# Ledger of designs, part 6: VHH binders against Protein FAM237B (FAM237B)

Target 1, 88 residues: Protein FAM237B (FAM237B), of Homo sapiens (Human) (a0a1b0gvd1)
Amino acid sequence: DFEFQKGVLASISPGITKDIDLQCWKACSLTLIDLKELKIEHNVDAFWNFMLFLQKSQRPGHYNVFLNIAQDFWDMYVDCLLSRSHGM

## First folded at step 4 (VHH)

Design a15 (framework vhh_8k46_1)
Fold by ESMFold2-Fast, scan of step 4:
Structure a15 (fold): chain B 88 residues (1-88), chain A 122 residues (1-122)
Amino acid sequence: as target 1 above (88 residues)
Amino acid sequence: AVQLQASGGGFVQPGGSLRLSCAASGFTFDDYAMGWFRQAPGKEREFVSAISWSGGSTYYADSVKGRFTISRDNSKNTVYLQMNSLRAEDTATYYCAADTPWEYLLSGYDYWGQGTQVTVSS
């Protein structure tokens, strides 16, 4: 659940859903997902809204691609964010 | 016209290995991410693995992580799937796909090339 996952992240770092962390974004090397190319705002809410839009609009087979890529992205991104938080 | 030709499938016993190849033509291969999908009889098509345009990023379905490896050779317009430790559950027709302009992600298409059958049985 995307909303649940956003809630967990927000509980760890209030306000983190406002902006994409560019250092962690670069660390993830997300060449398959480029928010600027897609003209989407560079923030977490815009990203999740785009993912939900793609999920609802995907062709047969592409739903799995989107979901798995999204999960891998989210896991890597969250791991990066948590690493930086623990580094404080 | 876009053409994707998957090959390398066959019959293997559980624990065996296969290497699938996908030869691409009709588009600028180096500019597109590539992926592998599979479909078992009576089931919907599912994601297996993807690789970015440069080969710098790879993605895997949880069911194949640690067993399958995706790679590409941009000089040959080919993407590969190395399949190790094969299981009966991996039995399916395997298809390759190219990332398309984002507008095509939202439309139906029949640009999937002929797949290659993988059967894992003893």
Scores: ipSAE 0.000, ipTM 0.145, lowest interface PAE 10.9, mean pLDDT 68

Design a16 (framework vhh_8k46_1)
Fold by ESMFold2-Fast, scan of step 4:
Structure a16 (fold): chain B 88 residues (1-88), chain A 123 residues (1-123)
Amino acid sequence: as target 1 above (88 residues)
Amino acid sequence: AVQLQASGGGFVQPGGSLRLSCAASGFTFDDYAMGWFRQAPGKEREFVSAISWSGGSTYYADSVKGRFTISRDNSKNTVYLQMNSLRAEDTATYYCAADTPWEYLLGSEYDYWGQGTQVTVSS
């Protein structure tokens, strides 16, 4: 469900909530977007602001890139959560 | 004013090599990602390669992976494209372009474009 995935991204903005696994969020954002190479400070807000930029951009293709990153992020985030829950 | 000057094109036989250069001026070069694009007659402009502001990340079109290498020298405000194992299909006018560090992976629209340099691969 893409709207569910989009809702997860929206729910954490602009700050970090305790309902999010911060380590998985950070790891997934780093693998999808090299924040250092984009000259963005490494934090959850920087990744979220980048995603908002893509969503609001008028350049052709930016919304499609937003959709692809959101889908990839959610898939990776869920995989990370499952991996971190192993061995409880 | 922003200026991007591409050079290094020419005639080469299949299997040959060329090195393209793009000299930049009029903006803070090391704050921008750089890309190479190409356009053959009668075809749309296509992405070839891109490099992040620091040179730490590089990206390539599938058609050129393993044959082309992009690099940059921020002290000289120059980006390079080393083209090896050239094929007839690589014949095109090659353009360099600059984009913000957060936009360069997101599409074919770059902020600044240079004039092209012609590469012809023929026997």
Scores: ipSAE 0.011, ipTM 0.207, lowest interface PAE 9.5, mean pLDDT 73

Design a17 (framework vhh_8k46_1)
Fold by ESMFold2-Fast, scan of step 4:
Structure a17 (fold): chain B 88 residues (1-88), chain A 123 residues (1-123)
Amino acid sequence: as target 1 above (88 residues)
Amino acid sequence: AVQLQASGGGFVQPGGSLRLSCAASGFTFDDYAMGWFRQAPGKEREFVSAISWSGGSTYYADSVKGRFTISRDNSKNTVYLQMNSLRAEDTATYYCAADTPWEYLLTGEYDYWGQGTQVTVSS
């Protein structure tokens, strides 16, 4: 669920491009962490469920981990968008 | 109540093998990552091995990689540690632990700890 995924990022990037590139979004979701450590095979839902857990966790440091991963996702997503806009 | 019962420890000579078992009850076993830790006298508890909820991913401390194998049987609520080519330095009390994968990735701390089983490797 893309709307759920955008909601997780809205805490750090409310200005997400209105027209999104789903291929870039999915590729970035699959790249950032070893999803095998997140319980299942490499998939988008596992990544975003983990991100939501980090965001809402009350454990010290979890929100900082969330912010770092979310920023890395955003930077990677923007880079992907720029690549796609300048070459198919 | 949550229970983790470790067994299979004992005395063995260097180069020998042991198989440890951890029987779990009181929680949804299939939803938890399982791990093995050990603690020798006068040392801190150290990570040995972990297995994901599905058994699809396994992790090992460098000191045991290639010698130990972790596995699980979700139908029996049991995790195993096959220990081959045992060394004197493997002498420790071995503990099994259960955790949600999310929390272990960030802190290395496990939610539930089982009873220990003593492994002594001596000539």
Scores: ipSAE 0.012, ipTM 0.150, lowest interface PAE 9.1, mean pLDDT 74

Design a18 (framework vhh_8k46_1)
Fold by ESMFold2-Fast, scan of step 4:
Structure a18 (fold): chain B 88 residues (1-88), chain A 123 residues (1-123)
Amino acid sequence: as target 1 above (88 residues)
Amino acid sequence: AVQLQASGGGFVQPGGSLRLSCAASGFTFDDYAMGWFRQAPGKEREFVSAISWSGGSTYYADSVKGRFTISRDNSKNTVYLQMNSLRAEDTATYYCAADSWEYLLSPSEYDYWGQGTQVTVSS
């Protein structure tokens, strides 16, 4: 979904990194092996560059990886924000 | 031509061990992540294990953690699955698959598929 993809890209953009809850960002665990291997799961700038690479790639598989990471990230990030806002 | 040839299956008793091999040709093996999947009769194909292109990262299904070990030898273009403490529920046809940059744990997302090798665990 286009609106969801825009939201994820905006939230991890280097220009708006300060608008991200850094505690929730660092608390997010990603299920994808390549992010752990690349050692970028807690580096916002490296993560952003990787996501842009995947999104702009001509290879269909790269876009599927992008969608999977975006969904996993957003779900975990939102859950963290909700826990913080409700004192859970 | 791209080819993935799985081998090493057979009949084994519960608690036994088997080592599966998947020999790859026709593509740049060391640029690809490799995965093992299995399918029992009447069931969908399910994820078993995956290994990154470098071998630096591995992932396992909960049902096989602590029992199975995935490894690769890039000099031989081969991925392996060491299966220990085998159970009747491990009975399935095992498939190897290659994925250039996709770590989705779904059969439909892998670039290349090999032939299956049958593993039967019986008393």
Scores: ipSAE 0.000, ipTM 0.139, lowest interface PAE 12.2, mean pLDDT 70

Design a21 (from k5 with T100L S107N S109D; framework vhh_8k46_1)
Fold by ESMFold2-Fast, scan of step 4:
Structure a21 (fold): chain B 88 residues (1-88), chain A 124 residues (1-124)
Amino acid sequence: as target 1 above (88 residues)
Amino acid sequence: AVQLQASGGGFVQPGGSLRLSCAASGFTFDDYAMGWFRQAPGKEREFVSAISWSGGSTYYADSVKGRFTISRDNSKNTVYLQMNSLRAEDTATYYCAADLSWEYLLNPDEYDYWGQGTQVTVSS
């Protein structure tokens, strides 16, 4: 839902890099963007700035792309964190 | 070294046209959003236009909408500003800039790399 998607962005906005698990960030396999094509696979701040650009864009479809990427990222990232907690 | 070389400025009469070019080197051009900014004597630097890394999104200041067109050629590492229907108030030094952040394209403080300016003078 919209409130959930808004919460995802708020949780992982620019400046939260210090609290992000970089191993789990690297483990995320996003389906809608090629991080290597964008050359940002190890640049979390660039990724979040790209996400905010998509959200602020007035072009039809950019907001839908934003929502899909945000959902994919959060699901994979949370699964990784839970796996590490249980697997340790 | 990183370089952005702006060119194409000059003297034109009101209603005239100019095409500015900005040639980039020393960084991965196709990963960066590109912007054009201008500064008139005694005034702050202001946003003119911006284009996303792919060229899929363009943005314009209200004062230039419908008159100016931004474009880019990633194969040539160059961004362009086509300026039509020029007015006396368009007289300024024009700067090109590169921004990886994508988020704050209108804020000059967010841009990573800046070129040397090219002077545009619109006078009868």
Scores: ipSAE 0.000, ipTM 0.112, lowest interface PAE 13.5, mean pLDDT 71

Design a3 (from k5 with S101P Y104D L105F; framework vhh_8k46_1)
Fold by ESMFold2-Fast, scan of step 4:
Structure a3 (fold): chain B 88 residues (1-88), chain A 124 residues (1-124)
Amino acid sequence: as target 1 above (88 residues)
Amino acid sequence: AVQLQASGGGFVQPGGSLRLSCAASGFTFDDYAMGWFRQAPGKEREFVSAISWSGGSTYYADSVKGRFTISRDNSKNTVYLQMNSLRAEDTATYYCAADTPWEDFLSPSEYDYWGQGTQVTVSS
C-alpha cells in the first residue's frame, strides 16, 4: 500500500509531503531488503508487508525495529534525493 | 515523449462486458500509479479505479466495486480495466492517467499524464 509506505516516512519526518520521489522510494526499499538480510526472493512488496507486520505486532521489540528501519529509510531517501540533484 | 493510448471502448448492451487497455510509453511506467477516470456528457470527470505502481493496492469507486477489475502488466507497460455487468449509467468517455506522487489519487488534478479517451456506450 503506497499510502502506508508514505506514512512510514511521515512518522519520522512530519514535514514529508506529496513531493515524494518514487524512484528513490523504490531504490531505498530494495536497499533495506538487502541491508536487513532478507531472502533474495523477497521484493519491495515483501519489504512493506514486513514493515506492516512489525508495526501491527503487539510485541514491544517489534515497534522499535519498525522505527529503526523507518529512520534508516529516511536517511537513505534523503541521500538519494541529493545524489539525483547532481546526477544529470 | 510521454504517451498514454486508451483503447477497447465500443457499443455494448446492458449486462455485457468490455476490457479497456492503456498502453504507456515515454516514461518509467513501473514508478507510476495508474488510474481510470470517466466523464459523461455535461458532467465532471469522476474517479473509477486506481492501481499502485507495484500492483499491490487497488481502489474502486463504490459505483463500480464488484463489477470492474483494474490490473497492470509492467512487462508490457499496460494497465487494464475489465468491465463486467455494464449498465446504462456506465456510458462515458474513459481516460487513463499516470500519477506520481500517489497522494490523493481520487483527484484528477493530482495526475501528471493523461491519455486520449475511449468511448463506452451501454445501450439496448
Scores: ipSAE 0.000, ipTM 0.116, lowest interface PAE 16.6, mean pLDDT 75

Design a32 (framework vhh_8k46_1)
Fold by ESMFold2-Fast, scan of step 4:
Structure a32 (fold): chain B 88 residues (1-88), chain A 126 residues (1-126)
Amino acid sequence: as target 1 above (88 residues)
Amino acid sequence: AVQLQASGGGFVQPGGSLRLSCAASGFTFDDYAMGWFRQAPGKEREFVSAISWSGGSTYYADSVKGRFTISRDNSKNTVYLQMNSLRAEDTATYYCAADTPWEYLLRLSPSEYDYWGQGTQVTVSS
């Protein structure tokens, strides 16, 4: 269930919103996934589409793997945001 | 059974080059991201490089970026690590590893990889 999984993502990463830093998101996504193969657009909705893709890629019974992937991505994204804030 | 056979290690002088190979069997190789890790005596196993299932995405540890190149040949079920400009600090046993089959993210921690090869020793010495 998408709504359930979206709620869980919000609980482990409460800052996940439509207002994302596209440069940090793009940098992290290009490092961790093959955006060319996934045909994911670099825009405001791209992060939500990426999270939906990760959910659909999970095998039944491996929901915790999806949560770990989501947490890892979020941690890298937050690290990028902090680096940019200190660089200015 | 899943098997990963690493080879290509040896003795090399500083500034030299080696190409490591990891031959995979017992699973659908094309579905798995692959990684290279290394372990020097008395140290923990550390990340070196990773490559996505298609070969379209790669990631490198800062210590090897610009010197090492990871690649794969899905028709031969093999992942490679081309090591150029080798340094004494690169001396370690090198391991290849397979992540879980539905991972589209490149994983960087040894604990996240499910299958491991036996390792191949690389010694960089004058």
Scores: ipSAE 0.006, ipTM 0.143, lowest interface PAE 11.6, mean pLDDT 70

Design a33 (framework vhh_8k46_1)
Fold by ESMFold2-Fast, scan of step 4:
Structure a33 (fold): chain B 88 residues (1-88), chain A 126 residues (1-126)
Amino acid sequence: as target 1 above (88 residues)
Amino acid sequence: AVQLQASGGGFVQPGGSLRLSCAASGFTFDDYAMGWFRQAPGKEREFVSAISWSGGSTYYADSVKGRFTISRDNSKNTVYLQMNSLRAEDTATYYCAADTPWEALLDYSGSEYDYWGQGTQVTVSS
């Protein structure tokens, strides 16, 4: 559920577009699971459930981990959008 | 019950080497990141080194880079710290710690690790 996933990012990126590019969203979600060695299942729902866990946790530092991954996601997602719009 | 048993400490002269081991039980070892911390008398506990669940990522404090090597053997539920070119300032009690894999993203510093082992004393003196 992409509405749920967009909601997790609302505290970071209030300027998120109303419609998402599904290919870029999925690709970035799956890439970040792999790159961070998170030891979670390799699927989009598992990634965003993990992000919600970090955002809602009260343990010291969890929110900073959330912020770092969310920033990495946005940077990759924007780059993906630009690649598809401006030259493949 | 979760247990982390550190061993391998002892007395060595400056320039010497020691290998510390931490044997883990009571949890799924390869689902956890592992770290080494140390504390000298009268000082705060400080980060030494950490290794991701797979062993693919390792992290070191600036004071030990190039001298210490962290490794793990998931088949033996053990993490190791190879300490070379030891200095008097490395004298401390060394602690083994375990945390979830994503803690690697927190720069491995502080008291945020979920499980802590017994200390093993390292004394570097001539």
Scores: ipSAE 0.058, ipTM 0.363, lowest interface PAE 4.8, mean pLDDT 83

Design a34 (framework vhh_8k46_1)
Fold by ESMFold2-Fast, scan of step 4:
Structure a34 (fold): chain B 88 residues (1-88), chain A 125 residues (1-125)
Amino acid sequence: as target 1 above (88 residues)
Amino acid sequence: AVQLQASGGGFVQPGGSLRLSCAASGFTFDDYAMGWFRQAPGKEREFVSAISWSGGSTYYADSVKGRFTISRDNSKNTVYLQMNSLRAEDTATYYCAADTPEWEYLLSPSEYDYWGQGTQVTVSS
């Protein structure tokens, strides 16, 4: 669920929700995606930081179940960014 | 002592290739993300590429994507940067750096715990 996934991300990094493009999140949930309006430069940095964090978080001592949910969210966000790039 | 020794720089013509190496010692290499940064004369230090602690994720600046490849060998405590299709704008001193495990600032130069002296890359006709 969108609100649950957003809550999980906020729990592991409160700052990340400020950099998430909610239009991209909503667009990625739909069968038709048009992301040409997104400010991709800002969103890419937040995405890269979180992907690096997810890799580190696969180590023992991290909450893998929460991170799997977060990973699914970021896979969706990657698809949005790729769709936007192809749409340009 | 902590050491990061970058090597492999040199002079190359546009369109050429170089492979940079960064040999790490004095810390638990397997626990750190590794990054490559560069600084051209009169410019700020900029991100080039990063690789996660396991090698499972790699990231590239838009200016180098498709031309550069980062890799690591944890058994040798070494990170590599394969640079293909070099351009004049790639001329810079290249630095390798070991990233703190704190994710919030992973792609910021100020976030990295350990830095080497760097290796000079000059792309000129």
Scores: ipSAE 0.000, ipTM 0.115, lowest interface PAE 15.3, mean pLDDT 62

Design a35 (framework vhh_8k46_1)
Fold by ESMFold2-Fast, scan of step 4:
Structure a35 (fold): chain B 88 residues (1-88), chain A 125 residues (1-125)
Amino acid sequence: as target 1 above (88 residues)
Amino acid sequence: AVQLQASGGGFVQPGGSLRLSCAASGFTFDDYAMGWFRQAPGKEREFVSAISWSGGSTYYADSVKGRFTISRDNSKNTVYLQMNSLRAEDTATYYCAADYGWEDYILPGSEYDYWGQGTQVTVSS
């Protein structure tokens, strides 16, 4: 699952790329804060800083939480992107 | 093995100052938020102060704001609590604790992962 791994990893970078739909990116980030009941500020930067923390953490279970949230993000993001590409 | 060694406590007169230190070993210190808690005789443990893994964010209990300063030195795996303008009500055993990540990024159900033995602070004339 190179594509979703690469997308999530690239998105933890501070750089904005041409391939990112910013509206879908923001919507999915904020939705996951609520869905996962994360104890962080309700903004996109807080979400991706938290994802970076989980990815780097060596605590047992943190990387599994990272993978779970990353998979949910990618699924939501793809669905959002498809709906926008069809003018829905 | 994980170890948090608190030190620097002692006897001090009201209005005096003390600096507490907590030396950490056995974990990746730079990935942990660090906190200070205290417990007075016959009372429940209470939060005093915390500092994020990077040192970029600090938090203080209302009772100590403006008097206490938390800091850390990641190169020495040590967190400090500078206590100024000490009052009799600051008399307690002070504990340092470590938790993964930033305070704002604590997952539901998480608590401080590691605790030190504590150091006694007595403020009396």
Scores: ipSAE 0.000, ipTM 0.124, lowest interface PAE 12.2, mean pLDDT 77

Design a36 (from k5 with T100S S101G E103D L106F S107N S109E; framework vhh_8k46_1)
Fold by ESMFold2-Fast, scan of step 4:
Structure a36 (fold): chain B 88 residues (1-88), chain A 124 residues (1-124)
Amino acid sequence: as target 1 above (88 residues)
Amino acid sequence: AVQLQASGGGFVQPGGSLRLSCAASGFTFDDYAMGWFRQAPGKEREFVSAISWSGGSTYYADSVKGRFTISRDNSKNTVYLQMNSLRAEDTATYYCAADSGWDYLFNPEEYDYWGQGTQVTVSS
């Protein structure tokens, strides 16, 4: 559910579009699981559930991790869009 | 018992280089992220750099990015900090620390284990 997933990023990336490129969104989610060595299941839902956990955690360090990963996701997602020449 | 032994500090002139080492024992090193922090007299301990459990991800404070390189050798249970282009403001006691590995915290209070510091003095 992209509405749920993009809602997690809305506060850090207000420019995120309503019409998400599905392939780029999934690819970036899975790549960040590997790149950040996250100890979660290797699927898109697990990634965004983990992001929600970090964002809602009362432990201050978890929010810093959330910000770091969210910024990296946005940068990778934009790069993916540029490389694919997605027109719709 | 857990031990983190930092070494490699010393006196160096501006523009010089030092390589710090932190030898770890008493825990499963490969499961922990490692960080370097520093503290100058009268100041709070600040983040310098961190490396993930495998070495695949590295993080740097803006003040050291491009000058310092963190690395680790899991076969030797050691983390390193290569410090190039040293400046007077890099003068501090440098500490290595271990974190349970996935949260990559930038605040000193979130780390599980701490070593004794090694003093770095950059002066002409």
Scores: ipSAE 0.000, ipTM 0.161, lowest interface PAE 12.9, mean pLDDT 79

Design a37 (from k5 with T100Y S101P E103D S109E; framework vhh_8k46_1)
Fold by ESMFold2-Fast, scan of step 4:
Structure a37 (fold): chain B 88 residues (1-88), chain A 124 residues (1-124)
Amino acid sequence: as target 1 above (88 residues)
Amino acid sequence: AVQLQASGGGFVQPGGSLRLSCAASGFTFDDYAMGWFRQAPGKEREFVSAISWSGGSTYYADSVKGRFTISRDNSKNTVYLQMNSLRAEDTATYYCAADYPWDYLLSPEEYDYWGQGTQVTVSS
């Protein structure tokens, strides 16, 4: 659920658009699973459920990890959008 | 029921080597990131090294990069720290610690389980 996933990042990304590029969203989620060696299945739903777990955790370190991954996600997502806009 | 038993410390001269071991029991070892921390007398605990649950990612404090190597054997529920080119400033009590699900936590306060330490003394 993309509305739920957007909600997870709302505090970090003011002005998030209503329309999500599904190809970029999926690709970035799966790429971060690989890069971060997350203990989750290789799927988008598992990634965003894990992100929600980190965000809502009462452990300070979990929220710090959430912020770190969320920033990496946004950087990758924006780069993907730009690549698709320019045909690269 | 949870135990982390660190061993392998001792006296060594500058430039020498030691291998520390941390034997874990009472939890699902394969699900935890493992870290090594150290504490010199009168100082706070500082991060030394960490390894992800799979062993695929390793992290090192700048002071030990290129000299220390962390590894783990999930079949033996053990994490290791190979310490080469030891210096007087490496003298400390070394602790192993476990954290789930994440090893990006470099602060001692964030770790779930702690072992008793093993003393390393580097002196000429």
Scores: ipSAE 0.056, ipTM 0.392, lowest interface PAE 5.6, mean pLDDT 81

Design a38 (from k5, 22 letters changed; framework vhh_8emy_2)
Fold by ESMFold2-Fast, scan of step 4:
Structure a38 (fold): chain B 88 residues (1-88), chain A 124 residues (1-124)
Amino acid sequence: as target 1 above (88 residues)
Amino acid sequence: QVQLQESGGGLVQPGSSLRLSCAASGFTFDDYAMHWVRQAPGKGPEWVSSISWSGGSTYYATSVKGRFSISRDNPSKTLYLQMNSLRPEDSAVYYCAKDTPWEYLLSPSEYDYRGQGTQVTVSS
């Protein structure tokens, strides 16, 4: 599942690696459902299936929405990694 | 049946402002993200702006960011686009579009359930 999730982000997120912090990945995914007010099931798989849909959609604007959320995800994920490295 | 009716377009001078409205009916308005899409003569459709179901999140095309503002009034089932500092390049037919609830967007549709459009012409 993480392989697909990483693949969705790979084209816009330099340095995505196989060493993923699962707690940060899950926390940021769920937080973005709330922050972006997405009306999807509140779980990690629903978030990344939604992201994949936006990335592959031919509808006007969906790719720009994807880019916005994906960039916010990466920024939050990096912040989460730093918080866990320095304590909370 | 889903119905979207745009209004507020017109002929204006460069630097002017216009406020477009989209009256929605036939669906639960506050369950859907809403979008503005425009199409200039001889060009394909260009996405302009999107707003989440509650109005809490907004998104803009780079060409209009800082000049246009999208908003919605869920009680009146109306979507708005405030267009400031209009340029000749903004001349187009503007369409209001409905998206399906996020949880049901697993099968892409070719159409965005948009209305009839409202013409905006920016010229001197």
Scores: ipSAE 0.011, ipTM 0.316, lowest interface PAE 9.1, mean pLDDT 78

Design a39 (framework vhh_8ghr_2)
Fold by ESMFold2-Fast, scan of step 4:
Structure a39 (fold): chain B 88 residues (1-88), chain A 125 residues (1-125)
Amino acid sequence: as target 1 above (88 residues)
Amino acid sequence: EVQLVESGGGLVQPGGSLRLSCAASGFTFSDDYAIGWVRRAPGKGEELVAAISWSGGSTYYADSVKGRFTISADISKNTAYLQMNSLRVEDTAVYYCAADTPWEYLLSPSEYDYWGQGTLVTVSS
C-alpha cells in the first residue's frame, strides 16, 4: 500500500502529489535494505514496516535513523525518476 | 574477556576538537558488525550519535552532529574512531563505543552485543 508508505515519509516530504513510479519505489526500497545492511526480509513491505517502527519509536536515535534512511530514499528515488525521464 | 576500550575523552573548550578511539579485543569485527557511538548526558536518555558498517563503509550520523563529527574504522587495527569538531556545550556526555549488527543498531541501541566502559567528554569554557 503505497498510500501507507507515502504517509510514513510525510514528515520529511509532505507534498507528495506525483504518481508513484512503482519500479523506482520498489527498487529503491530493496536497494536500501542492502545498502544499510538491514537484517530484515528483503521486500518492500518489510522495509516500510521497519520505517514506520523507527518513525513511531520514542527513542531519539531511532527517529534520527528514520530521517537518515528517508533522506537517502528520496535522493535515490528522484535519481531513478530522472533516469527514466531521460530514457535510461 | 571480550572488550571494547575507549580513549580520547577529556575537557575541551567550545569550538574545540577531540578524537575518540574504540579498540576491540577478544574478537574481530566481521562484515555484519556495525560500530557506533552512543552518548548519555546526566539526566538524559541514550542517543545514537554515529555508526559505521565495518566492511561496507556505510555511515550514520545523528542530525545534532551531522557535519561536525566523522566516524571511521581501521579494520587492520580493529579500531573505530570518532572525530569530533566544533564541539558545543550540549555535546557534554559520556560516550560509549558499542558493536552489533547494523539492524540492532537501528532497532535497539540499549541492547547492543558489546559495550565499552564509556569515556567522558566535557565541553566547557
Scores: ipSAE 0.000, ipTM 0.184, lowest interface PAE 13.0, mean pLDDT 76

Design a4 (from k5 with S101P Y104A L106F; framework vhh_8k46_1)
Fold by ESMFold2-Fast, scan of step 4:
Structure a4 (fold): chain B 88 residues (1-88), chain A 124 residues (1-124)
Amino acid sequence: as target 1 above (88 residues)
Amino acid sequence: AVQLQASGGGFVQPGGSLRLSCAASGFTFDDYAMGWFRQAPGKEREFVSAISWSGGSTYYADSVKGRFTISRDNSKNTVYLQMNSLRAEDTATYYCAADTPWEALFSPSEYDYWGQGTQVTVSS
C-alpha cells in the first residue's frame, strides 16, 4: 500500500520503531546511496535526512526523486525481509 | 555539438515489445546521467527512467516498473530502453536526455541536453 509506505518513510529514523529490520534497512539504504550522484556521505543517517529533505522540498522534481527512491527502497526492503524469512 | 539521437520507435500491439536506443555525441558520455522521458499529445513531458553515469543505479516511474529496463553501454555512448508488456497508455514520443550526475534525475527541467524524439504507438 503506498499510503502505508509513505507512513513508514515519514518515520525515517533507524530505531524509532521496533518493527523495522535494521539490517535490511541499512543494507538497502547503502545500496541506494551514490556519493557521486547525490553527494551524500556513505552514511545511512545522512541518506535518510536527504530523503526527508526531498519529501518536504518545494523545488520541482524533488518529490518525484523522493517517490522513486522511496519505492525502490521499499521494494528492496520487502525482498530482503522475504529472503530472511525463507532462509538466505 | 552535443547530439542525442533516439531511435527504435514504431507501431506495436498491446503486450508487444520495443527497444529504444539513444546515441550520444559531443560530450563526455560516461560522466553524465541519462534519462528517458515521454510526452503524449496534450500532456506534459513525464519521467520514464534514468540511469546513473556508471550504470550502477537505475530508476523507474511507477507506471513502467517491472516492464521497462534501462541500460547503457559507455563504450558505445549509447543508452537503451527495453520496453516489454506495452500498453495503450505507453503511446507517446520518447525522448532521451543527459544531466550532470548530482542533479535531480526525475524532473525534465533538470536535464541539460535533449535529443529528438522517437514515436511509440501501441494500438490494436
Scores: ipSAE 0.000, ipTM 0.099, lowest interface PAE 13.9, mean pLDDT 73

